# VHH binders against Sushi domain-containing protein 2 (SUSD2), part 15

Target 1, 195 residues: Sushi domain-containing protein 2 (SUSD2), of Homo sapiens (Human) (q9ugt4r445to639)
Amino acid sequence: RLASAFGDPHFVTFDGTNFTFNGRGEYVLLEAALTDLRVQARAQPGTMSNGTETRGTGLTAVAVQEGNSDVVEVRLANRTGGLEVLLNQEVLSFTEQSWMDLKGMFLSVAAGDRVSIMLASGAGLEVSVQGPFLSVSVLLPEKFLTHTHGLLGTLNNDPTDDFTLHSGRVLPPGTSPQELFLFGANWTVHNASSL
Short names: E, the ipSAE of ESMFold2; O, the ipSAE of OpenDDE; V2, 0.75 times the mean of E and O plus 0.25 times the DockQ between their complexes.

## First folded at step 9 (VHH; framework vhh_7mjh_2)

Design t4 (from h13 with G55R; at its last look DockQ between E and O 0.93; V2 from the best seeds 0.00; counts 0 for: pae E 2.8 > 2)
Fold by ESMFold2, look of step 9:
Structure t4 (fold): chain B 195 residues (1-195), chain A 124 residues (1-124)
Amino acid sequence: as target 1 above (195 residues)
Amino acid sequence: EVQLVESGGGLVQPGGSLRLSCAASGFTFSSYAMSWVRQAPGKGLEWIGRIYSGRSTSYNPSLKSLVTISRDNSKNTLYLQMNSLRAEDTATYYCAKGRWTFTSGTLEYTFDYWGQGTTVTVSS
């Protein structure tokens, strides 16, 4: 099952719920206890070619770790355009090779503007550039059913509980834009849990 | 043609140290994780550990205090440092190349090439 985050940022959950959340900061896109999978993203205003800040926010970085795997961050590259990949907080070079066997994952890069990560569990991420922001897609095997939390929602074939808070409380259908902001802010990454 | 050649084995006294090397050729060494495996006389294979492209490591918990795996990608060489050796560490030591493969809906790490091995004997 697929979920994505792109644009301003617009989210499509694993169960198909659509929403927009214009937060600033670092957020949990996905946590799955089944494999100790964690995906976090940073949302920021973009920088236009004239140096000014965009009106809204979008994703500028995404980080992933599963269990005790390597930690991979993919972020917008300032100087070269396209994407920059960090492994355990150090920048990787793909000038000699386009792929790597990492601890707990397989990583490949296409022309510096698309990064694919396949995790040992079978979960996958694809990150690409979209204007001043990132586009992120997450694909989960069916074994993750009922095991996900975060901005990409609960994978259980029932979109009505995709807005589940840390507490387990579910926001009702027809939730206002203000309450959707609370849902997004509820999944803020705190210092102790940052990748 | 993938080739893996171990060296550095020999006789060592209990409590001693030894560094094994594995020279690799025929593939892009820096893209692959590399493993060390040993086989004591009359015993099955025992996995020692693995070092990934980014130099992260994973070790057999029972051997973790005895060994350190490292790699030099500029020399296409894998290393195994062993310290405080005991008679029970007597074995043939192999380096192995593997890769992530997709099986049964998940990535599984599989070995596809092995070296000939180098023998370490720990004896007084």
Scores: ipSAE 0.376, ipTM 0.763, lowest interface PAE 2.8, mean pLDDT 81
Fold by OpenDDE, look of step 9:
Structure t4 (fold): chain B 195 residues (1-195), chain A 124 residues (1-124)
Amino acid sequence: as target 1 above (195 residues)
Amino acid sequence: EVQLVESGGGLVQPGGSLRLSCAASGFTFSSYAMSWVRQAPGKGLEWIGRIYSGRSTSYNPSLKSLVTISRDNSKNTLYLQMNSLRAEDTATYYCAKGRWTFTSGTLEYTFDYWGQGTTVTVSS
């Protein structure tokens, strides 16, 4: 099942719910206790090619870890408009190689603007540059049913519970923009949990 | 052609230390995770550990305290440091190349190339 986040930023949950959340900060896109999968994203104002800062926020970094796997962070490069990839907090160079066998994952980089990550569980991520922001797609195998939470929702084929707070409280479909903002803010990553 | 050549084996006394090397060629060494495997006389293969491209490591829990795997990508060389060797550590030690493969919906590591091995004998 596929979920995505893109633009300023728009979210499509695993169960197909669409919403926009323009918070600034680091947020939990996905957590799954099944494999201790964690996907986090940073949302910030973007810088357009002409040097102007965007009014809204977008994703500027994505970090992923599963269990005791390596930690991979993909972020927008400051000057090139491309991507930087960090492995366990160290910037990787892909001048000589375009892929790596990492602990618990397989990493590949294409054309400097697309990163693919396959995890041991079968989960997959694709991060790419889209304008001044990142686009993120997360693909989960069926075994993750009922085992996910975060901004990308609960994967259970029920879109009515996609706005589940960290507490477990579910906001109804069609919740107001103000409540949606609170929903997004509720999934802020605490400093101690930041990948 | 992929080649893996182990070296550093020999006779060592109990309690001694030994460092094995594996010279790799024929592939982009830095991209691949590399493993050490051993086979004692009359026994099956035993996985020792693996070092990934980012230098992260995984070890057999039964051997973790006695071994350290490292690599030098500039030399295309894999290392196995063994300490406090025992008689039961007598074996042929193999360097192994592998790859991540998708099987049954999960990512699994499979071996595709082996060296000829280097023999370690621990005896008084």
Scores: ipSAE 0.861, ipTM 0.929, lowest interface PAE 0.5, mean pLDDT 94
ESMFold2 (binder alone), look of step 9: mean pLDDT 82; pTM 0.793

Design t5 (from h13 with Y32W; at its last look DockQ between E and O 0.92; V2 from the best seeds 0.00; counts 0 for: pae E 3.6 > 2)
Fold by ESMFold2, look of step 9:
Structure t5 (fold): chain B 195 residues (1-195), chain A 124 residues (1-124)
Amino acid sequence: as target 1 above (195 residues)
Amino acid sequence: EVQLVESGGGLVQPGGSLRLSCAASGFTFSSWAMSWVRQAPGKGLEWIGRIYSGGSTSYNPSLKSLVTISRDNSKNTLYLQMNSLRAEDTATYYCAKGRWTFTSGTLEYTFDYWGQGTTVTVSS
């Protein structure tokens, strides 16, 4: 199943719920205990083509680790276009290769604009540039059913619990914009769990 | 054409150390995970460990205290450092290159190229 985050930032959960959350900071997009999969993203103002900041926020970086895999971060390059990839916090060069066989994952880079990551579990992550921000897609195989939490929701074919706080409390459908913002803020990454 | 050539084998006394090398050519070495595998006389293959493109490693737990795998991507060379060698470590040592394939929704790692091997004999 597919979930996405893009724009300012707009989220489509694994079960099809969509919402907008204009936060600033680092957030849990996905945690799945089944494989110890963790996907985190950074939201901040972007740089427009005229050099000024956007008025709202969007995703500018995403990081992933599964179990004891290598840690990959993909982020917007220093406001000159394209993507920058960090492997275990070290910037990678792509002049010599466009793909890497990493611990627990396979990394592929296309044209500096798109990064694909395939994890040993079969989970996939695709990151591309969309305007001043990232577009992030996460694809999960069926074995993840009932095993996900975070901003991309609970994958259980029931969208009514997609707004589950990490405490376990579920916000009902039709929740106000202020409560949706609190749902997003609830999934803030703490320093000890940051990738 | 992919080629893997091991070297550095030979006779070593029990308790000794040895470093094996594997020279790689015909592919983008820095992009691929590389493995060491050994075969004792009359026995099956035993996986030693793997080093990934970024330098992370994974080892056979029974051999982890005896071996260290490293790579020098600028020289297209894979290394196996072995310490505290015992008679049971007598074997032909191979370097191997594999690839990931998708089967049943899961990545599966398969070895597709092997070197000719280098023989290590641990004997007084």
Scores: ipSAE 0.295, ipTM 0.718, lowest interface PAE 3.6, mean pLDDT 81
Fold by OpenDDE, look of step 9:
Structure t5 (fold): chain B 195 residues (1-195), chain A 124 residues (1-124)
Amino acid sequence: as target 1 above (195 residues)
Amino acid sequence: EVQLVESGGGLVQPGGSLRLSCAASGFTFSSWAMSWVRQAPGKGLEWIGRIYSGGSTSYNPSLKSLVTISRDNSKNTLYLQMNSLRAEDTATYYCAKGRWTFTSGTLEYTFDYWGQGTTVTVSS
């Protein structure tokens, strides 16, 4: 099942719910206790090609870890407008290689603007540059049914519970923009939990 | 052609230490995870541990306290440091190249190339 986040930023949950959340900060896109999968994203104002800062926020970094796997962060590069990849907080160079066998994951980089991460669980991520922001797609196998939480929702083929807070409280479909903002803010990453 | 050549084996006394090396060629060494595997006389293959491209390691829990795996990408060389060797550590030690492979919807690690091995004998 596929979920995505892109633009300023627009979210499509695993169960197909669409919403926009323009918070600034680090947020939990996905948590799954099944494999201790964690996907986090940073949302910030973007910089357009003309040097002007965008009014809205977008994703500027994505970090992923599963269990005791390596930690991979993909972020927008300040200088080139492309992507930078960090492995356990160290910047990787892909001048000589385009893929890596990492602990618990396989990493590949294409054309400097697309990163694919395959996890041991079968989960997959694709991060790419779209304008001043990142686009993120997360693909999960069926075994993750009922085991996901975060901004990308609960994967269970029920879109009515996609706005589930970390407390377990479910906001109804059609919740107000103000409440949706609170929903997004509710999934702020605590500093101690930041990947 | 992929080649893996182990070296450093020999006779060592109990309690001694030994460092094995594996020289790799024929592929982009830095991109791939590498493993050590051993086979004692009359026994099956035993996985020792693995070092991934980024330097992270994974070990057999039964051997973790006795072994350290490292790599030098500039030399295309894999290392196995063994300490406090015992008679039961007598075996042929193999260097192995592996890869992540998708099987039945999961990512699994498989070996695709092996060296000829180097023999370690621990005896008084």
Scores: ipSAE 0.779, ipTM 0.884, lowest interface PAE 0.6, mean pLDDT 94
ESMFold2 (binder alone), look of step 9: mean pLDDT 81; pTM 0.789

Design t6 (from s2 with S105Y; at its last look DockQ between E and O 0.97; V2 from the best seeds 0.00; counts 0 for: pae E 2.1 > 2)
Fold by ESMFold2, look of step 9:
Order: C-alpha cells, then structure tokens, then sequence
Structure t6 (fold): chain B 195 residues (1-195), chain A 125 residues (1-125)
C-alpha cells in the first residue's frame, strides 16, 4: 500500500485520507513496530528562485531506518537544486556508482533527481524534487496491515482511525484544520528520537 | 571476470593475531557488501561477518570479540583482523561477494554469488 507527502505539505495516508499540515520542524511520517521501521521528515519554508522563502512549508528532508539498518537521509541540495543523500549523517558521493548495498537496505539514485530506498522488509521509499520541496512516496507490503502509526496514518483499511495520537486516542473523521494541526504537532520528533 | 584473492594466512601461536586481505577485481567494489566466511577442517561453513558499502558491519555474535572487518575502496581490498586466536580458529578463510536480491514475496535477502579460493590459518604451538 502507498502513502505520499508532497507540496506544502499535502499528505495522502495509506488508507487514502487527504490532509494538509503546514507545520515547521521534524515529524514522524511512519513508525511500524513489526520491523522497527521509522520514517521522519523535516518541514520548513522553501527557497524560491529569487532567493526569498516561501510563505508556507513543505518537506525538505526525509530520513529512514529499519531495525539496526544504516540511516539514510535525503534532502534538498543547497546550491545545485537537486538531491543530497546522507548515510549515517555523512554526505555520499555517487561519482562511480548509482547504487549501494547498505546494511538492511538497498539504495539507488537515478539521474540526481530521484532516490529509491528498498528496505529488507520489502518496504520502499521514493524521493524526488518538487519545486522548492520534496515529494515522498512510501510503499508498504500487506504484512504491515494494522502495524503503522504517524502522519501517514494507520494501515488497516479503515480511514476513520488515520488520525491516531501517540496516546492511542483517535481524532474523529471531519476533524477541523485546527485539530489536524494538533495531530501533526503530536507527532513531532524530539532530539533523542531523531534519525 | 569477478576475482577474489585472499592472502595473509599461515601458522600462528595461540593468543596471536593475523590480518587477512582479499584483493577484488572485475566489479564495482565500492557498491557491494563483502563478507568473510571460514571452514574448519571437516566442518561446515561458518559466517564471520559482513561489511556494507558504506562501512557498517555485521558480525557473527560468537566471533565478534575476535574479529574486525574493514575495507579500502581505493585499493579494492577487504580485510579481516583477527586477535586472541585459539586452536579452534584453525580454518580456511574465504572472502565472498554477494548482493541484496528480491524474494518472490517482495522482501530482500542477501545472497552470495562469488567466493575466493581461501587462505589457510593454523593456530598451533
């Protein structure tokens, strides 16, 4: 099953719920205890072509780890307009290769504008550039059914519980934009849990 | 043609140390994870550990205090440092190349595809 985050930032959950959360900071997109999968993203204002910041926020970085795998971060590059990949907080160079066998995952870079990450569990991420922001897609195999939490929702073929807080409390469908901001803010990343 | 050539084996006394090398050619060494495996006389294969493209390692828990795996991508060379050797560490040591492959179920599993000829380490007085 597919979920995505793109634009400023617009989210489509695994069960198909749409929402926008214009927060600033680092957030949990997905946690899945089944394989200890964690996906986090940074939302911040973008830089326009004239050098000024956008009015809203969007995703500028995404990071992933599964179990004791390597940690991969994909972020917008500062001066080039493409993507930069970090492995365990060190910038990678792909001058001699377009793919790497990493601990617990396979990393592939296409043309400098798309990064694909395949986890040992079969979960996958695809990251590309979209204007001043990233576009992120997450694909989960069916075994993750009932095993996900975070901004991308609970995968259980029931969209009514996609807005589940850390406490386990579920916000109802039809939640206002103010309450959706509470949902997004509830999934902020603290320093100790940052990838 | 993929080629893996181990060296550095020999006779060592108990408690001693050795460093084994594996010279690699015929593939993009820096993209692949590399492994060490050993086989004691008359025994099956025992996985020692793996070093991934980015330098992270995984070790057989029973051997973790004995060994350190490293790589030098500029020399296309894989290393195995062994310390505090015991008689039971007598074996032929192989380096191996593998890759992540998809299973029919969409998961990844690591499979070996090429092996060296091995280098023999004998731990004896």
Amino acid sequence: as target 1 above (195 residues)
Amino acid sequence: EVQLVESGGGLVQPGGSLRLSCAASGFTFSSYAMSWVRQAPGKGLEWIGRIYSGGSTSYNPSLKSLVTISRDNSKNTLYLQMNSLRAEDTATYYCAKGRWTFTPYGTLEYTFDYWGQGTTVTVSS
Scores: ipSAE 0.447, ipTM 0.793, lowest interface PAE 2.1, mean pLDDT 82
Fold by OpenDDE, look of step 9:
Structure t6 (fold): chain B 195 residues (1-195), chain A 125 residues (1-125)
Amino acid sequence: as target 1 above (195 residues)
Amino acid sequence: EVQLVESGGGLVQPGGSLRLSCAASGFTFSSYAMSWVRQAPGKGLEWIGRIYSGGSTSYNPSLKSLVTISRDNSKNTLYLQMNSLRAEDTATYYCAKGRWTFTPYGTLEYTFDYWGQGTTVTVSS
């Protein structure tokens, strides 16, 4: 099942719910206790090609870890539109290689603007540059049904519970923009949990 | 052609230390995770540990305290440091190249595709 986040930023949950959340900060896109999968994203104002800063926010970094796997972060390089990949907080160079066998994952880089990550569980991520922001796609196998939470929702074929807070409280479909912002803000990553 | 050549084996006393090397060629060494495996006389293969492309390691829990795996990508060389050697550590030690592969269930598993000729370590008083 596929979920995605793109633009300023628009979210499509695993169950197909669409919403926009323009918070500034780091947020939990996905957590799954099944494999201790964690996907986090940083949202910031972007820099357009003409050097001006956008009024809205977009994703500027994505980090992923599963269990005791390596930690991979993909971010916009100096907000210049290129991608930078970090492995366990160290910048990787892809001058001599375009892929790596990492602990618990397979990493590949294409054309310098797209990164693919395959996790041991079968989960997959694709991060690419689109305009001044990143686009993120997360693909999960069926075994993750009922085992996900975060901004990308609960994968259970029920879109009515996609706005589930940390507490387990579910906001109804058609929630107001104000309450929707509350939902997004509720999934802020605290410093201690930042990948 | 992929080649893996182990070296550094020999006779060592109990309690001693030994460092094995594996020289790799014929592939982009820095992209691949590499493993050490051993086989004692009359016994099956035993996985020792693995070092991934980024330098992270995974070890057999039974051997973790006695071994350290490292690599030098500039030299295309894999290393196995062994300490406090025992008679039961007598074996032929192999370096192995592998890759992540998809299972029929869509998960990833690590498989070996090339092995060295091995280097023999004998621990005896």
Scores: ipSAE 0.883, ipTM 0.940, lowest interface PAE 0.5, mean pLDDT 95
ESMFold2 (binder alone), look of step 9: mean pLDDT 83; pTM 0.798

## First folded at step 10 (VHH; framework vhh_7mjh_2)

Design u1 (from h13 with S104G G105S; at its last look DockQ between E and O 0.95; V2 from the best seeds 0.00; counts 0 for: pae E 2.3 > 2)
Fold by ESMFold2, look of step 10:
Structure u1 (fold): chain B 195 residues (1-195), chain A 124 residues (1-124)
Amino acid sequence: as target 1 above (195 residues)
Amino acid sequence: EVQLVESGGGLVQPGGSLRLSCAASGFTFSSYAMSWVRQAPGKGLEWIGRIYSGGSTSYNPSLKSLVTISRDNSKNTLYLQMNSLRAEDTATYYCAKGRWTFTGSTLEYTFDYWGQGTTVTVSS
C-alpha cells in the first residue's frame, strides 16, 4: 500500500485520508514495529525563485532506517535545488556510481534527481523534487497491515482511525483544522529519537 | 570479466594474526557488498561476514571476536584481519561478490562470484 507527502505538505495516508499539516520541525511519517521501520521528515518554509520565503511549509528532508540498517537521509541541496543523500550522516557523491548495496537496503539515484530506497522488508521509498520541496512516496507490502503509526496513518483499511495519537487516542471524524494541527504536532520527533 | 583474487595466506602459529586481501576487478567495486567465506578441510562453507557499500559490516556471531572486515574502495580491495588464530581456523578463505536480489516481497543477498581462495594454516 502507498502513502505520500508533497506540497505544503499535503499527506495521503496508506488508507487514503487526505490532510494538510503546515508545521515546522521534524515529524514521524511512519513507524512500524513489525520490522522496526522508522521514517521521519523535516518540514520548513521553502525559498522561492526570487529568494523570498514561502508562506507555508513543505518537506525538505526525509530519513529512513529499518532495524539495524544503515540510515539514509535525502534532503534538498541548499545550493543547486537538487537532492543530496546522506549515508549515516555523511554526504554521498554519486559522480562515479548511481546505486549502492547498503546494510538492510538498496539505494539508487536515477536521472531526474530521483532517489529510490528498497528495504529488506520489501518496504520502499521514492523521493523527488517538487518545486521548493520534496515529494515522498512510501510503499508497504501487505505484512504491514495493522502495524503502522505516524502522519501517514494506521494501515488497516479503515481511514477513520488514521488520526491516531501517540497515546492511542483516535481523533473523531470531522476533525477541525485546529485538532488536525494537534495531530500533526503530536508526531514530532524529539532530539534523542532523531534519525 | 569479474575477477576476485585472494592473497596473504600462509602458515601462522596459534595465537597469531594474519591479514588477507582480495583484489577485485571487472565491476563497480564500491557499489557492491563483499563477503568472506571459509572452508576447513573436509567441511562445508562457513560464512565469516560481509561489508556493505557504505562500510557497515555484519559478522557470523561465532567469529565476531576473531575477525574484522574492511575495504578500500580506491584500491578495489577487500580485507580480512584475523587475530588470536586457532588450529580450527585452518581453512581456505574465499572472497565473494553478491548482490541484493528481490524474491517476491523481500530482499535477499545472493552470491554470484567467488575467488579461488587463499589457504591459511594454523599450526605449531
Scores: ipSAE 0.425, ipTM 0.789, lowest interface PAE 2.3, mean pLDDT 82
Fold by OpenDDE, look of step 10:
Structure u1 (fold): chain B 195 residues (1-195), chain A 124 residues (1-124)
Amino acid sequence: as target 1 above (195 residues)
Amino acid sequence: EVQLVESGGGLVQPGGSLRLSCAASGFTFSSYAMSWVRQAPGKGLEWIGRIYSGGSTSYNPSLKSLVTISRDNSKNTLYLQMNSLRAEDTATYYCAKGRWTFTGSTLEYTFDYWGQGTTVTVSS
């Protein structure tokens, strides 16, 4: 099942719910205790090609770890508009190679604008540059059913519970934009948990 | 053509140390995770450990305290440091190239190339 986040940023949950959340900070896109999968994203104002800053926020970095796997962070490069990849907090160079066998994951980098991560569980991520921001797609195997939470929702074929707070409280599908903002804010990454 | 050539094996006394090397060629060494596997006489294959392209390592829990795996990408060489060797460590040690392979709904690490092996004999 596919979930995605892109633009300013717009989210499409695993169960197909659409919403926009323009918070600034680091947020939990996905957590799954099944494999201890964690996907986090940083939302910031973007920098246009002309050097101007956007009014709205978008994703500027994505970090992923599963269990005791390596930690991979993909972020926008400040000057080039391309991608920068960090492995366990160290910047990787892909001048000579375009992929790596990492602990618990396979990493591949395309022509500087797309990164693919395949996790041991079968989960997959694709991070790409789209305008001044990142687009993130997360693909999960069926075994993750009922085992996910975060901004990308609970994967269970029920869109009515996609706005589930950290506490487990579910906001209704008709939740107001103001409440949706609070929902997004509820999934802020705490400093101790930041990848 | 992929080639893996182990070296460094030999006779060592109990309690001794030994460092094995594996010279790799025919592929982009730095991109791949590499493993050490051993086979004692009359026994099956035993996975020792693996070093991934980023330098992270994973070890067989039963051997973790006795082995260290490292790599030098500039030399396309894999190393296995073994300390406090015992008679039971007598085996042929193989260098193995692996690959992540998608099987069904999971990503599994499999071996696709092996060296000829180097024999280690621990005896007084």
Scores: ipSAE 0.866, ipTM 0.930, lowest interface PAE 0.5, mean pLDDT 94
ESMFold2 (binder alone), look of step 10: mean pLDDT 82; pTM 0.792

Design u2 (from h13 with T106Y; at its last look DockQ between E and O 0.95; V2 from the best seeds 0.00; counts 0 for: pae E 2.1 > 2)
Fold by OpenDDE, look of step 10:
Structure u2 (fold): chain B 195 residues (1-195), chain A 124 residues (1-124)
Amino acid sequence: as target 1 above (195 residues)
Amino acid sequence: EVQLVESGGGLVQPGGSLRLSCAASGFTFSSYAMSWVRQAPGKGLEWIGRIYSGGSTSYNPSLKSLVTISRDNSKNTLYLQMNSLRAEDTATYYCAKGRWTFTSGYLEYTFDYWGQGTTVTVSS
């Protein structure tokens, strides 16, 4: 099942719910206790090609870890407009190679603007540059049913519970933009949990 | 053609240390995770540990305290440092190349190439 986040930023949950959340900070896109999968994203104002800052926010970094796997962060490169990849907090160079066998994951980089991550569980991520921001797609196998939470929702074929707070409280469909902002803010990454 | 050549084996006294090397060629060494595997006389294969492309390692819990795996990508060489060797560590030690393969909905690590092995004998 596929979920995605793109633009300023627009979210499509695993169960197909669409919403916009333009908070600034680090947020939990996905957590799954089944494999201790964690996907986090950073949202910031973007920088246009002419050097001006965007009025809205977008994703500028994505970090992923599953269990005791390596930690991979993909972020926008400020100077080149491309992607920069960090492995366990160190910047990687892909001048000589385009893929790596990592602990608990497979990493590949294409054309400097797309990164694919395959996790041991079968989960997959694709991060790409789209305008001044990142686009993120997360693909989960069926075994993750009922085992996800975060901004990308609960994967259970029920879109009515996609706005589930960290506390477990569910906001109804048709929640106002103001309440959706609070929903997004509720999934702020705490400093101790930042990847 | 992929080639893996182990070296550094020999006779060592109990309590001694030994460092094995594996020279790799025929592939982009730095991209691949590499493993050490051993086979004692009359026993099956035993996985020792693995070092991934980024330098992260994973070890057999039964051997973790006695071994350290490292790599030098500039030399296309894999290393196995063994300390406090015991008689039960007597075996042929193999360097193995593998890769992550997506199969049946998950990633599985599979070995695709092996060296000829180097023999370690621990005896007084």
Scores: ipSAE 0.835, ipTM 0.916, lowest interface PAE 0.5, mean pLDDT 94
Fold by ESMFold2, look of step 10:
Structure u2 (fold): chain B 195 residues (1-195), chain A 124 residues (1-124)
Amino acid sequence: as target 1 above (195 residues)
Amino acid sequence: EVQLVESGGGLVQPGGSLRLSCAASGFTFSSYAMSWVRQAPGKGLEWIGRIYSGGSTSYNPSLKSLVTISRDNSKNTLYLQMNSLRAEDTATYYCAKGRWTFTSGYLEYTFDYWGQGTTVTVSS
């Protein structure tokens, strides 16, 4: 099953719910206890090609770890406008290779603007550049059914509980824009949980 | 042609240390995870550990205190440092190349090439 985040930032959950959350900071996109999978993203104003900042926010970095895997972060490069990949907080160079067998994952890079990560569980991430922001797609195999939380929702073939707070409380369908913003803010990453 | 050539084996006294090397050629060494495996006489294969492309390692928990795996990507060489050797560590030691392969919705780690091995004998 596929979920995505792109634009300002627009989210499509695993069960198909659409929402926009224009926050600033680091957020949990996905947590799945089944494999100890964690996906976090940073949202901030973007820099347009003319050097000015966007009015809204979008994703500028995404990080992933599963169990005791290596930690991969993909972020917008500060100077070139492409992507930068960090492995365990160190910048990688792909001049001699376009892929790597990492601990718990397979990493590949295409043309400096698209990064694919396959996790041992079968979960996958694809990250690309979209204007001043990242476009992020997450694919989960069916074994994750009933095992996910975060901004990308609860994968259980029932979109009515996609807005589940960290406490376990569920916001109902038709939640106001203000309450959706609280849902987004509820999944803020704190220093102790940061990848 | 993929080639893996182990060296550094020999006779070692109990409690001693030994460093094995594996020279690799015929593939992009820096992209692949590399493993050490051993086989005592008359016994099955025992996985020692793996070092991934980025330098992270995984070890057989029973051997973790005995061994350290490292790699030098500029020399296409894999290393196994063994300390506090015991008679039961007498074995042929192999380096192995593997890779993640995607099958049926998940990744599995698969060995595809092995060296000829280097023999370590621990005796007084």
Scores: ipSAE 0.462, ipTM 0.796, lowest interface PAE 2.1, mean pLDDT 83
ESMFold2 (binder alone), look of step 10: mean pLDDT 82; pTM 0.801

